# Ledger of designs, part 16: VHH binders against Profilin-1 (pfn-1)

Target 1, 132 residues: Profilin-1 (pfn-1), of Caenorhabditis elegans (q9xw16)
Amino acid sequence: MSGWNAYIDTMTAAAPSIKRCAIVGAADGSVWARTEADNVFKASEEELKTFVALFNDVTQVPAKGADIEGVHYVVPRTEESLIFGKKENTGFFAVKTKSAVLIAVYEGPNEVAAQVRKAVESMQTYLNNAGY
Key: E = the ipSAE of ESMFold2; O = the ipSAE of OpenDDE; V2 = 0.75 times the mean of E and O plus 0.25 times the DockQ between their complexes.

## First folded at step 5 (VHH)

Design s4 (from b18 with S56D Y99W; framework vhh_4orz_3; at its last look DockQ between E and O 0.82; V2 from the best seeds 0.00; counts 0 for: pae E 7.6 > 2)
Fold by ESMFold2, look of step 5:
Structure s4 (fold): chain B 132 residues (1-132), chain A 123 residues (1-123)
Amino acid sequence: as target 1 above (132 residues)
Amino acid sequence: EVQLVESGGGLVQAGGSLRLFCAASGFTFSDYAMAWLRQAPGKRREWVALITSGGDTYYADSVKDRFTISRDNAKNTVSLQMNSLKPEDTAIYFCAAGWPPPLPPSSTEYDYWGQGTQVTVSS
């Protein structure tokens, strides 16, 4: 999935506080692309399958939280196609498109979180408009 | 076997019009973004237009308002209507297909390429 690597690069460039990210299939959690090398996104196949299924009913997620990369996050906020997770000074935004889930794990304060959300939502919008 | 076959190229006077077609086979056409790129003699290949699988269109500034990209998923074709042609539009025009859609729209990296069709605009 080398064409998807450009999406990883675009998101990390747009929000440098993103430490790891991935694009995974919305149906099965299969990894289409992820950060590699020094910043490997290391969620297991089984964890990703469970994670993308959270989008089947996001209203239940705040009560349970979410796990990614073996880390449990509190989920204070969801929207129909967005899950925000927080743990200490780290967090994630995940957004669903028609075919994929974009996951970005970041570190930093509220201004950083807003930049991360904008980066993933811009990509979400582009992919949805493109039919993905 | 994936095939992209361009047609409709030829010689045309400046100010004239030409319509290029690209017939696609060997992949699920409706899932792919389709594009036209061109390469003039001595120049690098440049992006001309993109149409996504969802139907959104994007154009290089140099052809905006003169060229129109469209697709027909029933016939597995993409076309480029070229109006108000100029000698600087002279190039080999390539059809290309990408999954995922290219990012940015002006990207010249695609999964599949046609062999190209020559467009020559005379003064």
Scores: ipSAE 0.015, ipTM 0.318, lowest interface PAE 7.6, mean pLDDT 86
Fold by OpenDDE, look of step 5:
Structure s4 (fold): chain B 132 residues (1-132), chain A 123 residues (1-123)
Amino acid sequence: as target 1 above (132 residues)
Amino acid sequence: EVQLVESGGGLVQAGGSLRLFCAASGFTFSDYAMAWLRQAPGKRREWVALITSGGDTYYADSVKDRFTISRDNAKNTVSLQMNSLKPEDTAIYFCAAGWPPPLPPSSTEYDYWGQGTQVTVSS
């Protein structure tokens, strides 16, 4: 089992509203780890390649939104290493580290979003400090 | 071929010091977290120290402030400076490499292992 799965488990444990989660390479969108089984993360390779490239210029993302798992999300705003989107009662948070992109797709009211963001940003901090 | 080769072990009196070395080859050393673990007779292998590829260090409570882990990416080596050694530090010490860094830091799961070096601390 890949050691990256432990990071997936940590994020999903920290935010129960996370339905699916993935860690992918920032350079090419290659999947390093993802939720499996009933909560399998289903984004395609091409989709992830496109998604991680959004971080090359996050300022343009709000204008066009973002696609994950074939779902189009509205992106209200972005930060340098943070892209988040919304669609009805679902959304996602994606954060970029030195070498990875962490993606968490969640379901629930707006109140759960704060917990999801905290989970992925905590992991972002950990990985950055670790040199990843 | 991946290799981790430990050195520097031996017999030392309580209160003494040793410095362990581990020479790595066969993988991109700078990408890996490096760790030292140890196994005493009749006990389970336990984590001792970890240094990430970014240089962040972690220590078991039992060795904190006595042991120091460091790495030299130019030489593909990781070291463990052991000061104020105690009889309970007696064990076979293993060098290990992991990608990504283990979570939590105290994990004993790693991708590559050395054969170990014996450290014996006499009272």
Scores: ipSAE 0.391, ipTM 0.738, lowest interface PAE 1.3, mean pLDDT 94
ESMFold2 (binder alone), look of step 5: mean pLDDT 86; pTM 0.865

Design t1 (from d29 with S31T; framework vhh_6fv0_2; at its last look DockQ between E and O 0.82; V2 from the best seeds 0.00; counts 0 for: pae E 5.6 > 2, unsure alone 64.0 < 65)
Fold by OpenDDE, look of step 5:
Structure t1 (fold): chain B 132 residues (1-132), chain A 126 residues (1-126)
Amino acid sequence: as target 1 above (132 residues)
Amino acid sequence: QVQLQESGGGLVQPGGSLRLSCAASGFTFSTYDMYWVRQAPEKGLEWVSTISYSGSNTYYKDSVKGRFTVSRDNAKNTLYLQMNSLKPEDAAQYYCAKDYDWLTGYFDSSPEFDYRGQGTQVTVSS
């Protein structure tokens, strides 16, 4: 298991409402680690390349939404290093670090979204401090 | 007001079993992921287990895998931790927690949490 896989496990253990998640390169969307087995993160390379590019101008993302794993999400709001989307009882949080994008897809009531966000942002902070 | 009340701790011999309970009130228990954490003497707070809001997903600290089982009854607003094959190193004050910052604890930093109970003491001694 790569070091990046450990971060996947850490995030999922911190927020068990996460169904699938991935760590990808911020520059090109290359997959560094992802959930596997029964909860494989299935976004294509082309999709991830497009997704990470959204961080180049997050202000435009709410107008067009975001696609992950072939699913279109409404993006209510963005921050400089945060994109989150919603679709029914599912959603995602995507945060950008110095060199990576962390993507967590979750399912559940709105209350768990805050817990998922906290886990993802906590990992973001850790990775940033570590230089990644 | 959010309240969490742990119970079920006690003194057991190595290899013994305990079942901890956590009674939750003051929030919609069924819509939150919940956590068990513990603090041994002269050690920091450490993560033990996590369970999703629905109970469908569970995670465990490596040292307790296969021995501990987390579960919940959302109808009763209660969180459980079945602890089997207890070891001396499991001795600690056990807390149920809401909104625990798992990552800070994992990396040997001071963990943060919004809510936890008073805890229940688990002692393992021959």
Scores: ipSAE 0.782, ipTM 0.894, lowest interface PAE 0.6, mean pLDDT 92
Fold by ESMFold2, look of step 5:
Structure t1 (fold): chain B 132 residues (1-132), chain A 126 residues (1-126)
Amino acid sequence: as target 1 above (132 residues)
Amino acid sequence: QVQLQESGGGLVQPGGSLRLSCAASGFTFSTYDMYWVRQAPEKGLEWVSTISYSGSNTYYKDSVKGRFTVSRDNAKNTLYLQMNSLKPEDAAQYYCAKDYDWLTGYFDSSPEFDYRGQGTQVTVSS
């Protein structure tokens, strides 16, 4: 693998309960890489622009929730560079790096959610150290 | 107390097959993604395969894709690795793991794991 799609492959191999994921530009939500084919990450550019703007003030997000792929999630908690969304047996973790937002949508119990969070935070650290 | 016990290793000729098993206890096996890793003499741990908690998603290192198949039986708390078309470079101590630090395993030559078994040896005659 070359380019940005290698990071998608690394995250999905590290946390195989990720159903779909993407790396998008933090400023505008433009898609740098995503899961493809039958597992395509299908959020629109307009939706992604709105989503990444949530990181401008994460303290407002729990009151609003967040939408990804046309699905509304409650947001039980945020951190400065992390948003966790939850809906029934599914959820997402999104983390912000210097120039990107990593989004991973998963299905499974809390134990799986912890593995997904570990994968996206590890990639966050890697990309920040690489200057992204 | 988390316990993982690998078995099924042995001596095989090139082109042969082995099926590894990993018996799990001390945690709710069916809610964790699981991993196979291996270590050849004087080398670091190398990721081999990943399987999701339900068994619906599987991933493989490129060099084993099409030859190895990971599976799980959540009712028996058992993880499997079917290894076909074995090559001398597959010879290693094989471990199953409950937690895998993918950053150190993909970008570093000496990854660490908190939860893996004692391993089972796979030897391929040259």
Scores: ipSAE 0.127, ipTM 0.566, lowest interface PAE 5.6, mean pLDDT 85
ESMFold2 (binder alone), look of step 5: mean pLDDT 78; pTM 0.792

Design t10 (from t1 with D99E; framework vhh_6fv0_2; at its last look DockQ between E and O 0.01; V2 from the best seeds 0.00; counts 0 for: pae E 10.7 > 2, unsure alone 62.3 < 65, placed apart)
Fold by OpenDDE, look of step 5:
Structure t10 (fold): chain B 132 residues (1-132), chain A 126 residues (1-126)
Amino acid sequence: as target 1 above (132 residues)
Amino acid sequence: QVQLQESGGGLVQPGGSLRLSCAASGFTFSTYDMYWVRQAPEKGLEWVSTISYSGSNTYYKDSVKGRFTVSRDNAKNTLYLQMNSLKPEDAAQYYCAKEYDWLTGYFDSSPEFDYRGQGTQVTVSS
């Protein structure tokens, strides 16, 4: 699990507009790693379990939105392994790997969203190639 | 057109200091996270530091932590890198960048940074 923290650090360094992020199990939403200290990712286990289950049918997610850390986000668009949410000047990107879900909550103007997405998707690609 | 122009490089002795600047134009500088990267001779491009759009969050390569400080002045569309206690291994061409990508999705591979300027040379020698 300690190794997963390095991926958290990498994502945050790659996209400093990320406020909080986590790597969770795709099957059950269990937390493998998350931002800590002043930027603790605070989603509950039950919430994460529900969240990762959204990837079972992403087509329905835009209609109902998604909840992370007790915050409800509008989901403008989804892809097979991507859920994108937005709320005012905040948002999140969640991507699914073979065995994990990467969640990055960000704050800032819309322009930073693309940078956040790149960070998360880059990690997604790496983890997939690594077999995770 | 996106333009980035680095400056402030030079020759310093080990333990010396330099302050790099990056003048940005052609995009809304204040709305983008920005990066410092460097390329030493016979080495690949490596990440050095990142700063959030507002300047509130900063991150550093482990080898430069405590010695380098990234900052920005959004009103001046300028990115800075204060480099203290310079070491020979810090010698490189330094670039500011707007975008990045991971080569082939491998973590240990050198990242690719786009929209770099021409760079500024930092030389550290006694």
Scores: ipSAE 0.724, ipTM 0.874, lowest interface PAE 0.7, mean pLDDT 92
Fold by ESMFold2, look of step 5:
Order: sequence, then C-alpha cells, then structure tokens
Structure t10 (fold): chain B 132 residues (1-132), chain A 126 residues (1-126)
Amino acid sequence: as target 1 above (132 residues)
Amino acid sequence: QVQLQESGGGLVQPGGSLRLSCAASGFTFSTYDMYWVRQAPEKGLEWVSTISYSGSNTYYKDSVKGRFTVSRDNAKNTLYLQMNSLKPEDAAQYYCAKEYDWLTGYFDSSPEFDYRGQGTQVTVSS
C-alpha cells in the first residue's frame, strides 16, 4: 500500500543475511512496511511501541536488553540512533531516522553483522536526507 | 589472528576493588567497540559493559552501574575495567571481546569464540 516496501527490498538485497526487517514509526511503532510472505516480521503493536521508546534514552538499553518478535536480546552496544542486539547465532540492528525506526533481524556468524549494519545505516542516511 | 589477553584479576574481600586490563593485537583496535563479559561457574555468559570505538559512549549492566567503569587507551591498544565495591555475585571469569563477536551462547558453538582471550578470574571472599 505504500512505497516503503521498496526500501525493505533495498535493505534485504544489500545484506542477504537479513531474514526479516521493518520500517516503523518512531513515535508509536506503527508498521510502515515489513518483510512479508515467507519472512513475515511478526512483532506485535505493543512490543513495537515499547521498542521504539528505547530510543528516548539509548544509554539505558544495555542494562535491560530488548525484545523483538518475542525474542529477548542482549544489547551490548548502542549509539544515539542505533541499537544492536544479540542472541546466539542471531541478532538485530535498529536505527532511528527523523520519523522512523528501521529494524533488521539477521542470522549468521558475527562477520555478517557489519554488512547488516552498513545496509541499515545507509538507508538511515538516505531517509534522513529525504526528510524522514 | 585476533588476540585478546585479560589480566588484573585476583582475590578480594567484599567491598574491595580490582582493575582489569585487556591487551589487544591482530586487528585495528581503535575502529571496534569493545565489551566486557563474565561467566560464573554453571552460568551462561553475561554481558557487563560496552565502550564505543572512540571511547565516547559507555554502557553497563544494571547490577554493576555506578560501581564499574570501562575505559580504553587506543594508543596502547588496551581496554580497562575498574571494579569498585565488589560483591560476591561479581565473582566470575572476566573476558574482553571485540565488536561483532559477542553473543550469549554464540561462544559455545562458533569459531567466533577464538576472538575471546583466556579470561582473568575475579574471586570475592566470603
């Protein structure tokens, strides 16, 4: 329904280890676009509202971790607009733009995490420059 | 090959202090975030602290916040953890790790385990 699905495709093409991702509203976690069909991003509205609120004070997130799709991740690293979560052989990167939060869930060894981060941060930069 | 060597552990009484060091080689230290993690007997690996690649941002597990301070010296390729007001529950083997190698459970089943050194033991007496 929106043109935001093209951005989902761009991120998954740039980092094939991304298994699921979404673009959600920074204020309320409303889903603007997500991976669908075989790779549905399945976080609840309540979970996403709680998740995007973590960006209100990222310095407190490592102490508590974060939940996405009902999975609890340890958060070893945050930056002003980035949360990085890990669990076993999986992880996520989430970045905040002016209006949105981009979330990418990946699988694989730690070597692929840099590729995922680059894909998500490149889109973050693009959306911020476009006013989003 | 990435090498990390922890040191500075020992035996202290409750309320005591220790300073851990992590000497890094085999990678460009100043471009990676660094982590302190710990493992108590019969427990999983537990994240303790993170410091950004430049040293500008630091993060702590709730139970150590206000008692532990992470720092780094990029000119010396060294990571530090100052531990004050130590409690019996802080007793563990402490490890440093570089960015992208830390995962709960990851170290049990993956070659990425090779990015963690041998650790240094912190023991807090009764």
Scores: ipSAE 0.000, ipTM 0.155, lowest interface PAE 10.7, mean pLDDT 82
ESMFold2 (binder alone), look of step 5: mean pLDDT 77; pTM 0.774

Design t2 (from t1 with N57D; framework vhh_6fv0_2; at its last look DockQ between E and O 0.69; V2 from the best seeds 0.00; counts 0 for: pae E 5.9 > 2, unsure alone 63.7 < 65)
Fold by OpenDDE, look of step 5:
Structure t2 (fold): chain B 132 residues (1-132), chain A 126 residues (1-126)
Amino acid sequence: as target 1 above (132 residues)
Amino acid sequence: QVQLQESGGGLVQPGGSLRLSCAASGFTFSTYDMYWVRQAPEKGLEWVSTISYSGSDTYYKDSVKGRFTVSRDNAKNTLYLQMNSLKPEDAAQYYCAKDYDWLTGYFDSSPEFDYRGQGTQVTVSS
């Protein structure tokens, strides 16, 4: 298991409502690690490339939404290093670090979203401090 | 007001079992992921287990895998931790928690929690 896989496991353990998640390169969307087995993160390389590029101008993302794993999400708002989306009882949080994008797809009531966000942002902070 | 109350702790011999309970009130228990954490003497808080809001997903600290089982009864607003094959190193004050924050590098170190109970003491001694 790569070091990046450990971060995947950490995030999922921190927020079990996360169904799938991935750590990808911020520059090109290349997958560094992702959930596998029964919860494979299935976003394509092309999709991830497009997704990470959203962080180049997050202000436009609410107007068009975001696609992950072939699913279109409404994006209520964005922050400089945060994109989150919703679709029914599912959603995602995507945060950008110095060199990576962390993507967590979750399922559950609205209340768990805050827990998922906290887990993802905590990882974001750690990775940033570590230089990634 | 959010309240969490742990119970079920006690003194057991190595290899023994305990079942901890956490009674929750003041929030919609069934819509939150919940956590067990513990603090041993002269150590910081450490994560033990997590369970999703529905109970469908569970996660454990490596050292307790295969021995501990987290579960919940949303109808009773209660969180459980079945602890089997207890070891001396499991001795700690055990807490249930709702909201939390920690850094990846400190997974086994002291996390921060917005809400946790007063804890229940688990002692393992021959």
Scores: ipSAE 0.767, ipTM 0.891, lowest interface PAE 0.6, mean pLDDT 92
Fold by ESMFold2, look of step 5:
Structure t2 (fold): chain B 132 residues (1-132), chain A 126 residues (1-126)
Amino acid sequence: as target 1 above (132 residues)
Amino acid sequence: QVQLQESGGGLVQPGGSLRLSCAASGFTFSTYDMYWVRQAPEKGLEWVSTISYSGSDTYYKDSVKGRFTVSRDNAKNTLYLQMNSLKPEDAAQYYCAKDYDWLTGYFDSSPEFDYRGQGTQVTVSS
């Protein structure tokens, strides 16, 4: 894909409390890019397919939570194109664009979570405007 | 009110070193990621370095990697930038920031920063 790895690097540099992240296809969970090396994003294709399908009806997600990288998260809230998961001092933000889902797994307090959300929502807007 | 105060700038010869400090108040410093940016005369703002809230993760612009070291002391609410092997192209006004519009700063090199201090000037003998 056309330099998708650069978007991963940009997000982690701008929001360093993101420990792992990925850009995956919204229809099938196929990995377009992900954090690699020492911080590899380890979700399987089967897990990602299940995960992106949560966006088909986000209103049902808080009742059951969500799994990513074999970790179960409670989901305190969702929005039409956003799922926020929490587990202890860690969490994730996932946002859906026209063609993709951005997943960012972070560690840190609520103030850091707000910075992470801002970073992923900014990238969501950028990709939507670019037609993705 | 969020307050950030940079210090430690000055005139240095090429190859020299400076240590910048950023004193923070008005917010819980230890729970925020922090950023260093710079602006040379007649140029836009440029991202330099990022450090996570705990200090465990650091990132650098390629041109300063290996020469600059960002650190923080959360007990003293202070952010630092150790600048070694300084070059004329490093001459700029340096700012610490609590917020960073990384899309504009990374992709188009003209970031918008809120909640920054007055900056501190670094001058390298041209």
Scores: ipSAE 0.077, ipTM 0.521, lowest interface PAE 5.9, mean pLDDT 84
ESMFold2 (binder alone), look of step 5: mean pLDDT 78; pTM 0.787

Design t4 (from d29 with S31R N57E; framework vhh_6fv0_2; at its last look DockQ between E and O 0.68; V2 from the best seeds 0.00; counts 0 for: pae E 4.8 > 2, unsure alone 61.2 < 65)
Fold by OpenDDE, look of step 5:
Structure t4 (fold): chain B 132 residues (1-132), chain A 126 residues (1-126)
Amino acid sequence: as target 1 above (132 residues)
Amino acid sequence: QVQLQESGGGLVQPGGSLRLSCAASGFTFSRYDMYWVRQAPEKGLEWVSTISYSGSETYYKDSVKGRFTVSRDNAKNTLYLQMNSLKPEDAAQYYCAKDYDWLTGYFDSSPEFDYRGQGTQVTVSS
């Protein structure tokens, strides 16, 4: 788990508007790393299991939205390995790698969303290239 | 048109200080996280620091922690980098940036930035 924390730190440094984030197993939603302390990522294991399963059929997600940390987000659209949601001045980006799902919850102006996305997708690419 | 203009670079002795500035225009500065990056001779572009849109969150490269301080004045559309206790290895062209990308595929390696200024040169020599 300690090794995965470095990736959490990297994402937050790349996009400081990320308030909370986690790296979880794509198969079962198990938490590999997450933000802690004042910005603890609070999604339950059961919720994460449900969330990662959304990637099995992303086409259905816009119709029903997605829940993270007990918060319901509208999902405008999805891509094969990308789910993003919005709620007021907050949102999330979730990307799937070969073996993991990266989830970043952000807060701020709409403009920071693009920066958050780039941070998460960059990490996605890195991890994929690394075999994860 | 997005414009970023860095200034404040110069020649200093080891242990010296510089204050870099970045004047931003062409976009709503206060609504974007901002970045400092640098490129030393024969090295790739490397990330130095990030500051949130509001200035409430700051992050630093490990090698500059405790020595560099990023700040911003949203009213003036200006980004700052206070550089203290400068070392020879800090010598580089310094850029401010609005966009950030890790497409190199290497952790802590050269990031890609779509919007950055012309840079300001920092030289550290005795």
Scores: ipSAE 0.649, ipTM 0.850, lowest interface PAE 0.7, mean pLDDT 91
Fold by ESMFold2, look of step 5:
Structure t4 (fold): chain B 132 residues (1-132), chain A 126 residues (1-126)
Amino acid sequence: as target 1 above (132 residues)
Amino acid sequence: QVQLQESGGGLVQPGGSLRLSCAASGFTFSRYDMYWVRQAPEKGLEWVSTISYSGSETYYKDSVKGRFTVSRDNAKNTLYLQMNSLKPEDAAQYYCAKDYDWLTGYFDSSPEFDYRGQGTQVTVSS
């Protein structure tokens, strides 16, 4: 899936507060692409399998929170295809498309979180329109 | 209440330089990533550069990489774009923005911006 790496690059350029991100299969958490090198996205396959299953019922997630990269986040908000996690000055947005889950881990103030969400949702829309 | 005011455009010859400024008010500038975008006559809006809220991360459209430098001064609520080695294809109205749909310039969709200024014109003439 060599084309998927270009989407990783596009998201980080559009929202520079994204520190790590990944595109994973919605059914099994398999990694299609992720940030590499100095900012490796380091979630395990088993963690990602558990994580993508949260989208089977997002209403249950706020009560438990979510784990990514071995870090536990509180989840103050979910929507039909979106999970927002928060821990101190960091957080994540995850969105589900038909075939994939996009995960972006960011660092910065809450104002930046809104910009990160915009970038991730724009990619979600693009992938859904492309049949993914 | 968000206000963005671009300045520093002008007429230059190919190979020349300009430094654009964007004065920001009505929001907490230091807590937002910022963007430069441009629009040439008869064309859609095109992303040029992004800078993170702290200034620690910068990104550029491939065609301007190495020639343009984005920076910010959070104490003065000002965003900058240093443009060197200007080419005719860089001629455009330049805008700073607080919000930008990154896909619209890539996929040739009409972009929607709620928070940008009037822009500043960059003209490159032989």
Scores: ipSAE 0.178, ipTM 0.585, lowest interface PAE 4.8, mean pLDDT 85
ESMFold2 (binder alone), look of step 5: mean pLDDT 77; pTM 0.786

Design t6 (from t1 with F107Y; framework vhh_6fv0_2; at its last look DockQ between E and O 0.69; V2 from the best seeds 0.00; counts 0 for: pae E 3.8 > 2, unsure alone 62.2 < 65)
Fold by ESMFold2, look of step 5:
Structure t6 (fold): chain B 132 residues (1-132), chain A 126 residues (1-126)
Amino acid sequence: as target 1 above (132 residues)
Amino acid sequence: QVQLQESGGGLVQPGGSLRLSCAASGFTFSTYDMYWVRQAPEKGLEWVSTISYSGSNTYYKDSVKGRFTVSRDNAKNTLYLQMNSLKPEDAAQYYCAKDYDWLTGYYDSSPEFDYRGQGTQVTVSS
């Protein structure tokens, strides 16, 4: 365990169909940790700043969708601290904690999406309880 | 009705090898990520390994990495765990699972693990 990268490892091990994920600052989208090497999470600073701002009013997100890594997703579902995006057999779950936004991009069927959501929400709970 | 049936356990000397199998039925095996967990006497469940639905991504607990290999055959609805260089600390009842919750700490009482099989015993002694 070193820094925020250990949380990336925990989520990907719990939901191995996560292809890329990141932990970013909720206020500014600054990258605290991300998947790297052969699965680099590639969202730009500008894109992440726009993305985290979606949580300011999640009720508006289904009408316009969401972009991450230059990919446009339809957003069929939001909750107060969760955005689910979908494009073909890929998708993302993003959840907001007190200080951060967790983003997990996955590939697979709906059964896998449920496993990804569970892994990300468990980390959301953990970080909120730790004060983040 | 989800059914998972583990097999391939046994008694082995330190440094030996075993290959565990998990036969799955009652669900579409090829659309689920799968997990290996283990339980030693008087201890809680311990996560061992995870494999994605397609088999393309695998993850291991640090203490088994390099010694254990998880794999799957989606045509046969079967999950495998190749266990090499076995140590006394690996002795446990091994289970396959289609769900995993690293947060709760209630693996023995988790609803997800109520659908697990009977397990297969791995014993390591000289």
Scores: ipSAE 0.289, ipTM 0.662, lowest interface PAE 3.8, mean pLDDT 86
Fold by OpenDDE, look of step 5:
Structure t6 (fold): chain B 132 residues (1-132), chain A 126 residues (1-126)
Amino acid sequence: as target 1 above (132 residues)
Amino acid sequence: QVQLQESGGGLVQPGGSLRLSCAASGFTFSTYDMYWVRQAPEKGLEWVSTISYSGSNTYYKDSVKGRFTVSRDNAKNTLYLQMNSLKPEDAAQYYCAKDYDWLTGYYDSSPEFDYRGQGTQVTVSS
């Protein structure tokens, strides 16, 4: 688990507009690593379980949105391994790897969203190549 | 056209200080996270520091923590890097970047980045 914290640090350093992020198990939503301290990722186990299950059928997610940390986000669209949401000046990117879901909650103008996405998707690629 | 222009590099003795600047134009500077990266002789490009669009969050390479400080003035479209207690291993060409592909850097290969300046040379020698 300590190794997963390094990936959290890497993502946040790559996209400092990320406010909170987590790496969770794709199967059950169990938290492997998350931002801590002042930026603790606060999603509950039940919420994360529900969230990761969205990847079973991403096509339905835009119609109902997604909840993270008790906040409801509009989901404009989805891809097979990507769910992103938006709420005012905040949003999230969630990507699925072979065994994990990476979730990054960000705050800022729309322009930073692209940078956040890039960071998360880069980590996705790395982890997939590593077998995770 | 996106332009980035680094300045402030020079020759300093170990323990010395430099303040780098990066003048940005051609894009809405205040809405982008910005990066400092460097390339030492015979080494690949490496990440040094990142600062959020608002300046509220900053991150640093472990080897520069406590010595380097990244900041920005969005009103002036300028990115800064205060470098204190410089070491010989800090000698490099320093670049500011709008987009940095940290993934390629993570693999210790030639990283990709969009929109960089010509860089500014930092030399540390007694």
Scores: ipSAE 0.798, ipTM 0.901, lowest interface PAE 0.6, mean pLDDT 92
ESMFold2 (binder alone), look of step 5: mean pLDDT 77; pTM 0.778

